VHH binders against NAD-dependent protein deacetylase sir-2.4 (sir-2.4). Designs and how they scored, part 41

Target 1, 292 residues: NAD-dependent protein deacetylase sir-2.4 (sir-2.4), of Caenorhabditis elegans (q95q89)
Amino acid sequence: MTSVYESLLSDYPDKGVIGKPEIRDTETEIIEKLRTLYNHFVQAKQTGKPIFVLIGAGVSTGSKLPDFRGKQGVWTLQAEGKHAEGVDFQVARPGVSHKSILALHKAGYIKTIITQNVDGLDRKVGIPVEDLIEVHGNLFLEVCQSCFSEYVREEIVMSVGLCPTGRNCEGNKRTGRSCRGKLRDATLDWDTEISLNHLDRIRKAWKQTSHLLCIGTSLEIIPMGSLPLDAKSKGIKTTTINYQETAHEKIVETAIHADVKLILYSLCNALGVNVDLGDDLPDEVPIPLKIS
Key: E = the ipSAE of ESMFold2; O = the ipSAE of OpenDDE; V2 = 0.75 times the mean of E and O plus 0.25 times the DockQ between their complexes.

## First folded at step 19 (VHH; framework vhh_7qbe_3)

Design j3 (from z5 with E107A; at its last read DockQ between E and O 0.92; V2 from the best seeds 0.87)
Fold by ESMFold2, fold request of step 20:
Structure j3 (fold): chain B 292 residues (1-292), chain A 122 residues (1-122)
Amino acid sequence: as target 1 above (292 residues)
Amino acid sequence: QLQLVESGGGLVQAGGSLRLSCTASGPFYAMGWFRQGPGKEREFVAAISYSGGRTYYADSVKGRFTISRDNAKNTLYLQMNSLKSEDTAVYYCAADYIGFSDFTSPAEYDYWGKGTRVTVSS
């Protein structure tokens, strides 16, 4: 893992609950829980109310990037005076989990995908940007402060907190005049608020959903971490897929403690959704579980 | 069940001060105060984001009222100074788990308290 990202962040004392033990469901437990999730996906398709998906760092561990709050996570090891290991952000590639999420999106089960990750892998796998909300930003983006044009870079942008990068926009305004606005990074620091545009997009997607699916996240960061509370109040059931207990373990309908790629790939197979795995996988394809 | 409970209302003389509190059941991203005078529609007073990085005030209260929150206690506050008779109203705590671009619109908030009455006498 590159420590560049963690070195760009300001100091922040409250990183939430870190380092919880991993829980591993037995195969029998996984199959039962997966049947419940499968039924929500079938219902979502039948009613036209898609699954609302929230992604955390656990989706990218198959791409050899560490999570933050697991046993080998960045914050957990930092609290122990250690550093997390993994591949560079620039060489990380989408894995089975990202490709499974894309397949579910293409099949119409998922519409809007909310990611807390800054690794850019959800764009790289091919999720359309109009259906993707990178709530904490993207390390490969610069954004013009004047016209808001996005620039996807080959190398990570070496700042966070929506700070000027020193480059200028090379685009034009709607009038045809040169923009020449200053570019900024697109990644939040601890004290940086989620953009109002992102909040509005999240709210619109949230109103359309029949089920909340939280994948590879501890649900510790506000506001996204509070979604299960809002869901419960509104009669929307929640499924989590995470090795560790999440902040909302006691209120969700289904907490699946298993490998994210196993669950997502098995779900795709059960739904008859083809996952285009391609030739460039960083992880192994799991044998899908049968839930019939 | 109530997720927001206001307190601290009462009778106060013009020029006086009062501090309202709102205890929340959970960590709401957006929290705000609205008020409704007798026979009037509910109007925006102040709002604040979870971090406090976004704070908004109605023009009528700017400089006199201060909104704040204590996230460890899930409590929202409104410090009201230099009170005027036009501040007389029932004050409502409002909240939302996700947030939105318009913190001043009551239609955006999904959670509401039952209110606390403030009466300002001349």
Scores: ipSAE 0.806, ipTM 0.921, lowest interface PAE 0.6, mean pLDDT 89
Fold by OpenDDE, fold request of step 20:
Structure j3 (fold): chain B 292 residues (1-292), chain A 122 residues (1-122)
Amino acid sequence: as target 1 above (292 residues)
Amino acid sequence: QLQLVESGGGLVQAGGSLRLSCTASGPFYAMGWFRQGPGKEREFVAAISYSGGRTYYADSVKGRFTISRDNAKNTLYLQMNSLKSEDTAVYYCAADYIGFSDFTSPAEYDYWGKGTRVTVSS
């Protein structure tokens, strides 16, 4: 049940702006905005400067996981004394959105992907770990506190806040001896600071970016939520894909208010990027929009 | 657009106290204070993360200075107690939206204020 994550987190009064109305662009508007985004991708490929991608919960809605701040989001409904509906995290599968992002990565348009999702789907879909920054952690991940080995578990690690899980590392030291380190969970609680290593990796990638693309995120959580401000100051254009207005609506170049999977899949199609959808999709494949 | 504005500088006697403020144009993850004294290079003073969970101080100010922030007001503070003549400097507010591992390095901060002068008299 999706409520497991909610139950693991500490109480926190400020979860950002929740329950904003959903906005939906017309098909004509979407196509025009998609053309603009398409051009950024083309330029990125030509210049060798990849697009910087920030991912939020909206990417995983196709996987039947609720978002957090949407109309039917976890925090939104919690504020109403209700629970968001969705599939169990353990059985969630990468959807069209995840597959599309992976395809764009493989095609060289995207290099580093920052995800705010803790559902583990970005890793599961096959995004290389060296190019994936899970800034809020991963519910399925344990990390050794001694050698920093990572263990991906089949079931949710039932703790957050980088706490010891009671399990030990099974890795070996350079000396051939067992590490015997203690494992901790990898998911941030509200008061848990983002990894310094993650920040450095983000900074490095940010220096090479040609365009900022924010997908399925409300941009309410610092520091990632402030990326559009930094982009603006540095002359980097920003595109958002979300059903809701963000705090940065007036400063971004393009705000696409449409289904994330539709936009991403259409983009792939327009770029001639093949998306390996596989045979176990949790969602329906959209008909891609034609932008020519 | 002006990103950071320092205030609170002035003349103070040795042993006295002063509180500096820096008003930011937005929610910066990393914020810090640097200072440049007469004939000296700019040096790190203190830094703080967004939540305040991470704080850093130069050895020369530990126990005397306290960095804090009010995120609702997008304001950074530096409470300076037991001031010394060697604390005389222009104090600069620095900030970065993303953050980094080395809060003490001025090169990491993308945004800077114009500075506020602090003079400690003997």
Scores: ipSAE 0.905, ipTM 0.955, lowest interface PAE 0.5, mean pLDDT 94
ESMFold2, look of step 19: ipSAE 0.795; ipTM 0.917
ESMFold2 (binder alone), look of step 19: mean pLDDT 83; pTM 0.859
OpenDDE, look of step 19: ipSAE 0.899; ipTM 0.954
ESMFold2, fold request of step 20: ipSAE 0.798, 0.801; ipTM 0.917, 0.920
ESMFold2 (binder alone), fold request of step 20: mean pLDDT 84, 83, 84; pTM 0.858, 0.855, 0.859
OpenDDE, fold request of step 20: ipSAE 0.904, 0.905; ipTM 0.955, 0.955
ESMFold2, last read: ipSAE 0.793, 0.790, 0.784; ipTM 0.917, 0.912, 0.905
ESMFold2 (binder alone), last read: mean pLDDT 83, 84, 83; pTM 0.854, 0.857, 0.855
OpenDDE, last read: ipSAE 0.905, 0.904, 0.905; ipTM 0.956, 0.955, 0.955

Design j4 (from z5 with D96N; at its last look DockQ between E and O 0.78; V2 from the best seeds 0.80)
Fold by OpenDDE, look of step 19:
Structure j4 (fold): chain B 292 residues (1-292), chain A 122 residues (1-122)
Amino acid sequence: as target 1 above (292 residues)
Amino acid sequence: QLQLVESGGGLVQAGGSLRLSCTASGPFYAMGWFRQGPGKEREFVAAISYSGGRTYYADSVKGRFTISRDNAKNTLYLQMNSLKSEDTAVYYCAANYIGFSDFTSPEEYDYWGKGTRVTVSS
């Protein structure tokens, strides 16, 4: 049920700007912008300073999950008394976008990834947890309050706000014995603060990054929405990939208004990075654009 | 273009109250107040997260000072009650957009105001 997440969250009046018009660049425009992005990736590898990535709901639309603030987004439709359509979180699979990001990570272009998504697909696709910051949490994750062991569940954890789930830990990291600590959910509610650990990881990532890439996000939610401002203050350029205009359109170096999977897959192709698509894709593989 | 502008400082008698304001040019996740008294090093006073869910106070001001913010106005506040002579200092607003872990550490704030002077007379 795609509405499960919505139903778990508390009521919150300020969900950002919803229902913005979609903008689509021409193919010519996309190719030019993609060339700029391509160059950043080349430089990242040459200098050993990887790309810093922020992921939003637009990455998971290929997985048949709705976004939040698009015209058919969860919040947009909710404001109209409607429900967004999509597959259940439990059956969602990583798509071309996720697999492209993974490929770029494996190739050394990307190091740290912040995801605003709670669908667990970033972890599921195979991004190492040490490089993945699930800043808003993960609906499929339980965490021990005693030993901090993590448990990825097959079903959605039916609570948010870092609340006890009623299950016990089976970890043995400290004593070699079963911890039997209490588990909590790992998903933030509207009033739940971002983890200090996550903030620290972001701080560390800034020190070793050459470029900020924001993918499939409206950048409406603070503090992650302020990453482009933070980047600018540090002399780091930003690229956005989104169908909607963001508040930072004038601040970023490049704003690509196109399909996320098209851009990412084209980028991989241009860089000579092989994307392992597997045999169970939820979406169609795009024809990559040639940039030269 | 990034600015933090403090206001509200002045002369007040011991036991009195002041309210400081800091107007920011944008939405900072972490904002805080620091102060520097005569002949002293800059010290932490109070800090607050974007939502207000996290607040921190120096032991010397706990129970007397209250930090708050209005995100719609991009403004940080410090309500100072029961002021003491020891509270005399230049008060600085500090901010950071996102990444840091210690709200009490001045080194983790990237942006600073010019300060507003608070003088408490006995």
Scores: ipSAE 0.828, ipTM 0.914, lowest interface PAE 0.6, mean pLDDT 93
Fold by ESMFold2, look of step 19:
Structure j4 (fold): chain B 292 residues (1-292), chain A 122 residues (1-122)
Amino acid sequence: as target 1 above (292 residues)
Amino acid sequence: QLQLVESGGGLVQAGGSLRLSCTASGPFYAMGWFRQGPGKEREFVAAISYSGGRTYYADSVKGRFTISRDNAKNTLYLQMNSLKSEDTAVYYCAANYIGFSDFTSPEEYDYWGKGTRVTVSS
């Protein structure tokens, strides 16, 4: 079945590198790499310089959403004349990875979370919107073109590219008169520019950062995919968590090729950070790896 | 480590044209041109976003200069037409991997080339 999101995007030839082989680190390799990442988190707390987190579609595969460039990803299968399997965005729920990221945020290890995902799960898991940058938008969001009020919908907004949805703003102007603004979708198409406000917020967070952590992303999409290059030039170390090689495999300090939820949950456990899993999980809770 | 390399400068007659190039080591989101004339302060010339959806020009060059980029080659261009003696300067390529709201401010750009000299003779 074709994803609704995929069907809304315009045609675009530059989808980056697709279908790279998946790599599986051995348990010994994972533990060694996790210790290095753990040390960056401890240092971030000690210095008050939080970890800069960039999230891609690999964070949501536990929520039964396909990624894009993995072996079974949307673009990879499309290139083979096939369709990706998964649940609809409208029924997807936050998984262990999202809840682990929220826990690390609550514990003060990360502050600003930048997501390339449009699935709305970072808001749904409870990350405060003032600390969340949905850099490519959110399929559940409408924005008033006049007053910029945000409307979070239960159902997917059925357009992309910042187009009018046909609905009107329900708010009032500060003068008390009704706002008659038209609502637009809030999700970028391929050639839609990232908002300047998002870029400014990203730069501010980047200046205060001790370590770059890229989670579940191939780093193929500009500008966020170029962050490891900027980090290298500035002496900031990078960790990636991704089954596939990323675009920057050769320049990062640590490339962890393992299940995102296993790494994040194990990290939380090692840091003594409680993850509130609730009882509405779409995925299985991993057994955390021990580091000593 | 050199991230930006300008080329294409030289001597040109007033009223003539010249094209500058800047080869980048990677896909910078924001790229721009700045210039510094003899005994003058550095000034903004033009800037462009990765997609080209955002372009900016100094008033002194609007209508005469065109900024463009070729992302497949990681190369920035400045087509300079109707050149004036006042355009004589060292032209610098500037870039940043993360964008910002003020493309005209040199303080926002973290990466700079060494410059290429343009001399416009009467």
Scores: ipSAE 0.774, ipTM 0.906, lowest interface PAE 0.7, mean pLDDT 89
ESMFold2 (binder alone), look of step 19: mean pLDDT 83; pTM 0.860

Design j5 (from z5 with F28Y; at its last fold request DockQ between E and O 0.94; V2 from the best seeds 0.87)
Fold by ESMFold2, fold request of step 20:
Structure j5 (fold): chain B 292 residues (1-292), chain A 122 residues (1-122)
Amino acid sequence: as target 1 above (292 residues)
Amino acid sequence: QLQLVESGGGLVQAGGSLRLSCTASGPYYAMGWFRQGPGKEREFVAAISYSGGRTYYADSVKGRFTISRDNAKNTLYLQMNSLKSEDTAVYYCAADYIGFSDFTSPEEYDYWGKGTRVTVSS
């Protein structure tokens, strides 16, 4: 179904830099970098200015969804005339990374979470929608064009670009009359603009943050990929967690080149934050690094 | 450090044309032009999103001015045609990395150039 999603997108020739070499920090490097990140989390709690989190496809590789620009990524293999392997979006389940992010949110370190992913896993893991901004949309979502009610489907919506789906709103207006608005998909195509409401919500949360944490993203897509530039100009430090170099490697305070779930789970452990892993994990629970 | 640098201002006859440029240090999502005439407050002229899918014009310039951008060069343009004496002002480039719902509000833009002067003569 990853291939199906790709087939819904219009052709877009500029996919940025793909297939970069993976970098793997040594354990000593990871521990030093994780201590720096840990200190930002402690400071966020002490000052009441939460960590601002931006998520990309690298958060969901533990859920058996391929990323786009890695060695086994959708666009990298496509450039070689191949197709990426993985499960489809319908069967993907939140992994250790998603559950660690939820735990950090519940503990009050993170408030607003921005995801570039359309896989719906940030909702499925239990991040409240009022604290979640799905900037590129959600494949399982339809939205009424009149009343803006959201409809979460069990199957992917086979349309992108905020187009009518052919279904009608099932709700009522405040007057008690049926809302007969038409439903649209909720997933952006390449040339579809991020909603103005999302931009306003992002802007307001951004003003309140102490630190930018970018997880599993190459930072290639505008506007979210430019957040480290804005952060630098405003004295906000940035941490990235990504196997490959990001577009802003030289600007960020800390670039961690390691497994996302190892870093997030280790951070939770160091902070004393319990991660509710549940019974239905698609990935392996890492042994947390000690940064004491 | 200047992150936005305007150019292309000058003296021009009424009815003439002029093209302003603004070279940006990076890929700003929202970019716009504002102007300030003598003794007046800064006013909105035009704005554009990164993709160009959102464009906005003040009523006073619609049909005469065209905003565009070249993202490969990080450059914003304002093509000004059929210029009037009322267009005399310092023109400022404004930008924001994230964006917002009101592209016409100067308070929403975090980055500003120093301006380029346009004088429309009789």
Scores: ipSAE 0.794, ipTM 0.916, lowest interface PAE 0.7, mean pLDDT 89
Fold by OpenDDE, fold request of step 20:
Structure j5 (fold): chain B 292 residues (1-292), chain A 122 residues (1-122)
Amino acid sequence: as target 1 above (292 residues)
Amino acid sequence: QLQLVESGGGLVQAGGSLRLSCTASGPYYAMGWFRQGPGKEREFVAAISYSGGRTYYADSVKGRFTISRDNAKNTLYLQMNSLKSEDTAVYYCAADYIGFSDFTSPEEYDYWGKGTRVTVSS
């Protein structure tokens, strides 16, 4: 009934603004906004400054995982004494959105991807870990506290807050000896600070950014939720893709209120970027919009 | 538009206390205090993360100064106790939306206030 993730987290009263009404742009509006975004991608490729991408739970809705702050989101429904519906995290698969993001990454438009999702799908879809920053952690990941080796598990690690899991590292030290370090979970609790390493990686990428693209996120969680403010002050344009208005609606250049997978897939098609969809998609492939 | 505004500076006797405030225009993850005394370079004083889980202090102020913040008010504080003449400086509020590993480095902070003057008399 209750999502495993929800049950693992500590009680926390301030989960951001929840239950905002959904807005849906017309096709005409979407096409116009998509043209603007398209131009940013073209410029990024020309200048060699990649698009900075922040993703949230909206990217995984196609994978049949609920978002958090949407109308049918986990926190929204929790506040109503209800439970969000979705598939088990363990059986979730990358969808069209994930595949599209990967394709854009491979094509060189996107370099660093920051994900607020803990579902592990970003890694699972094939985004290189050196370019992936899981700022809120990963439910399927254990990390050695000694050598920092990572272990991707088939099942959810049943703890959050970077706590020891009771398992030991099976890696080898440079000396050839077993590490024997203690493993911890890799998911943040509400009171757990974001990794300093992650922050440094984000800042490094941010210095080379041509455009900020926020996909499927309500932008409610600090620090990532404040990126549009930083962007504005630095003269970086921002695009958001979400059904709901964000707190930054007035300061972003473009706010696209449409299906994330539709926008991303359409963008790929417009750019001539092939998306390897595979044969095990959890969601339907949208018909891409023509922006010409 | 000013993003960071310091207040609370003034003249205080050695051994006295003073509380500085910095009002921010938004929710900065990393916030800190730096100071520049007469004829001296700007130096790190204290810093704090958004949740307050991370705090850093210069050795010269440890045990005397306390940094804190009220996120609901977007305000940073510096409680300065047992003030010394050496604490005389212009105190600057610094902030960054993203954050970083080295909270003590001024180069990491993208936003700065205009400063508030603290004078400690002997």
Scores: ipSAE 0.903, ipTM 0.954, lowest interface PAE 0.5, mean pLDDT 94
ESMFold2, look of step 19: ipSAE 0.786; ipTM 0.910
ESMFold2 (binder alone), look of step 19: mean pLDDT 82; pTM 0.844
OpenDDE, look of step 19: ipSAE 0.887; ipTM 0.946
ESMFold2, fold request of step 20: ipSAE 0.792, 0.662; ipTM 0.915, 0.845
ESMFold2 (binder alone), fold request of step 20: mean pLDDT 82, 82, 82; pTM 0.849, 0.845, 0.847
OpenDDE, fold request of step 20: ipSAE 0.899, 0.903; ipTM 0.953, 0.954

Design j6 (from z5 with G53D; at its last look DockQ between E and O 0.88; V2 from the best seeds 0.85)
Fold by ESMFold2, look of step 19:
Structure j6 (fold): chain B 292 residues (1-292), chain A 122 residues (1-122)
Amino acid sequence: as target 1 above (292 residues)
Amino acid sequence: QLQLVESGGGLVQAGGSLRLSCTASGPFYAMGWFRQGPGKEREFVAAISYSGDRTYYADSVKGRFTISRDNAKNTLYLQMNSLKSEDTAVYYCAADYIGFSDFTSPEEYDYWGKGTRVTVSS
């Protein structure tokens, strides 16, 4: 979260509950909760009804990007008259959590991944775009307003709110002529509603799922933050992984209060899923917990 | 479980006004009003997104009805002016947590109230 990105956003009157204390489950509690989550993953594979994943900023703290509402989060520190620290979006790299999510997707446990993050790391790690919904957008994208071609930039696009960037599309129409449409940014401002196309894709995937997994999110932002309420009404169980209490702590089946990368990596290990970590990690590889 | 409760229906003369309310138990993204007259299928009246930036009206009610919501109270409203006998129906509150592109289709809404009766006399 650079000062540039923060300066592009309009004011947002309801930032939800910020600055909650961290909860840290004991190792025994984590293992018990992980066994429950593991069973949902096994069942998802057996039944062909994949896990539905919702990601928040807590997935990217291992990539040295601050979250919003945590103890060192952007909004928490802002309320105290301070500034959050972190690396520039341009140099942030996918961490153990992103690579673990990709591995679970490749292994067929996860199909649709919804991210509230605009950091582009879910694309950069290799999650296929057809299975990824960047519900608040992506700071590295421009989109043609005429043909909807996407352009991935090396630097962040210097506007938000789906505004023209001043650049033109370089693609061709179906007729073979140059498109020449105007490009726009691809990132929502706080007053910009989620696209209807994204909502349709989310609803379609939601109908096919057996379990909701919410990772690194406080569940404060509508509509995605209300998914646990819908899940409960429909008999779909929810797991959260978050250091802090979420908005739906009392209705979810399992609330895991631990390091996101420890949980995800341990889950991959228990399932026999290989995580391709590479050699350019921004974070430490955890020692996986043994659950059976 | 009852998550939507309508109120404000009643008997009114043609040309009159009513305001319907629907109290929700949680923050639904999409909320709308549908109505069902005697022997008829349920038909769309109006719908609104969480922010209020997306509003939709059936042609038969445009300019006469106004949909609004108060998210602090989880309450949906329908202000009904210039009522006609054709507006006589049971009015249902409908909602969805996620949303969709077609706010006018009743099949898209997963949550429904029990309805409130509006009778417009001529």
Scores: ipSAE 0.793, ipTM 0.917, lowest interface PAE 0.6, mean pLDDT 89
Fold by OpenDDE, look of step 19:
Structure j6 (fold): chain B 292 residues (1-292), chain A 122 residues (1-122)
Amino acid sequence: as target 1 above (292 residues)
Amino acid sequence: QLQLVESGGGLVQAGGSLRLSCTASGPFYAMGWFRQGPGKEREFVAAISYSGDRTYYADSVKGRFTISRDNAKNTLYLQMNSLKSEDTAVYYCAADYIGFSDFTSPEEYDYWGKGTRVTVSS
């Protein structure tokens, strides 16, 4: 199946570095790196300063959605005149990675989550919207231009760039009566700037962070890709989890090159955090690594 | 390692023009110019988002100054035309990796250059 997302976007030449080789750490290396990450989580809870999380497409590969810049990524294959394979956005479900992140959030280790994904799975898995910043938008979301009510739809909204969808708001938050405002899509196009509200939310959360954790992202897109640089300047340590080498490999404390779900699930296990996996997982549950 | 380096300042006659540059060590989302004149507080001049779609100007410089950037060179520019004596100040480059809603607020910017002096003679 071909992703509908790329077909909605305008043509854009600068999509970052694509097709980088995948690197895989040994189990021994992973365990060592996980110990370091584990300690950051323990410290976060002890100090009351939560982990700040940035999410990319690598988190959703377990949901059978393609990433963008991997070897089988959307942009990588597009450059070759090919199409990435994956499930339809409408049928995608949160996987082990999403549920692990949720569990860590519920346990108080993670507070704010920035997602670069537009697949809506972060919200769908149950992350509270007050702690979730969808910086590139959500394909399933409409927003009222008058009262700013949000509508999560069952099907993808077939426009990007914050354009009117032709539907009307049914909200009553502003006057207690029907708003009758006009709805727009909530997904950014290449030429659409991040919401100012999102920037403020990020800034506020960033001030209270003990550690930066970047999961499944190539860190190629500004401004989110610059978080590790900002972290470094502020004396905040960074951990990345990705198969590909990022531009920030030399500046982060730990770069874990392994399966996102393995790392997250192992981390939960090590911390004694129960992950509610449910009965409708799109991916296989990994055997958690023991780090002690 | 993080640096913001201003250049292009100097002496110019009223009605003249100058072009300031700020070279950054990396890709900042929010960049702006502030200035501090003699005996005055630092004040906002202009700001620009990463793509350039968002630009802001102080009322005192609107129509005369133009802010722009070259992201490939990590460089911020300020074209100053029709300069006035009141424009005399040290001009500072400000930057932030992430950004914020109020581009005119100096306290929002985490990083600052050392400044370049602009003197406009009557």
Scores: ipSAE 0.883, ipTM 0.944, lowest interface PAE 0.5, mean pLDDT 94
ESMFold2 (binder alone), look of step 19: mean pLDDT 84; pTM 0.862

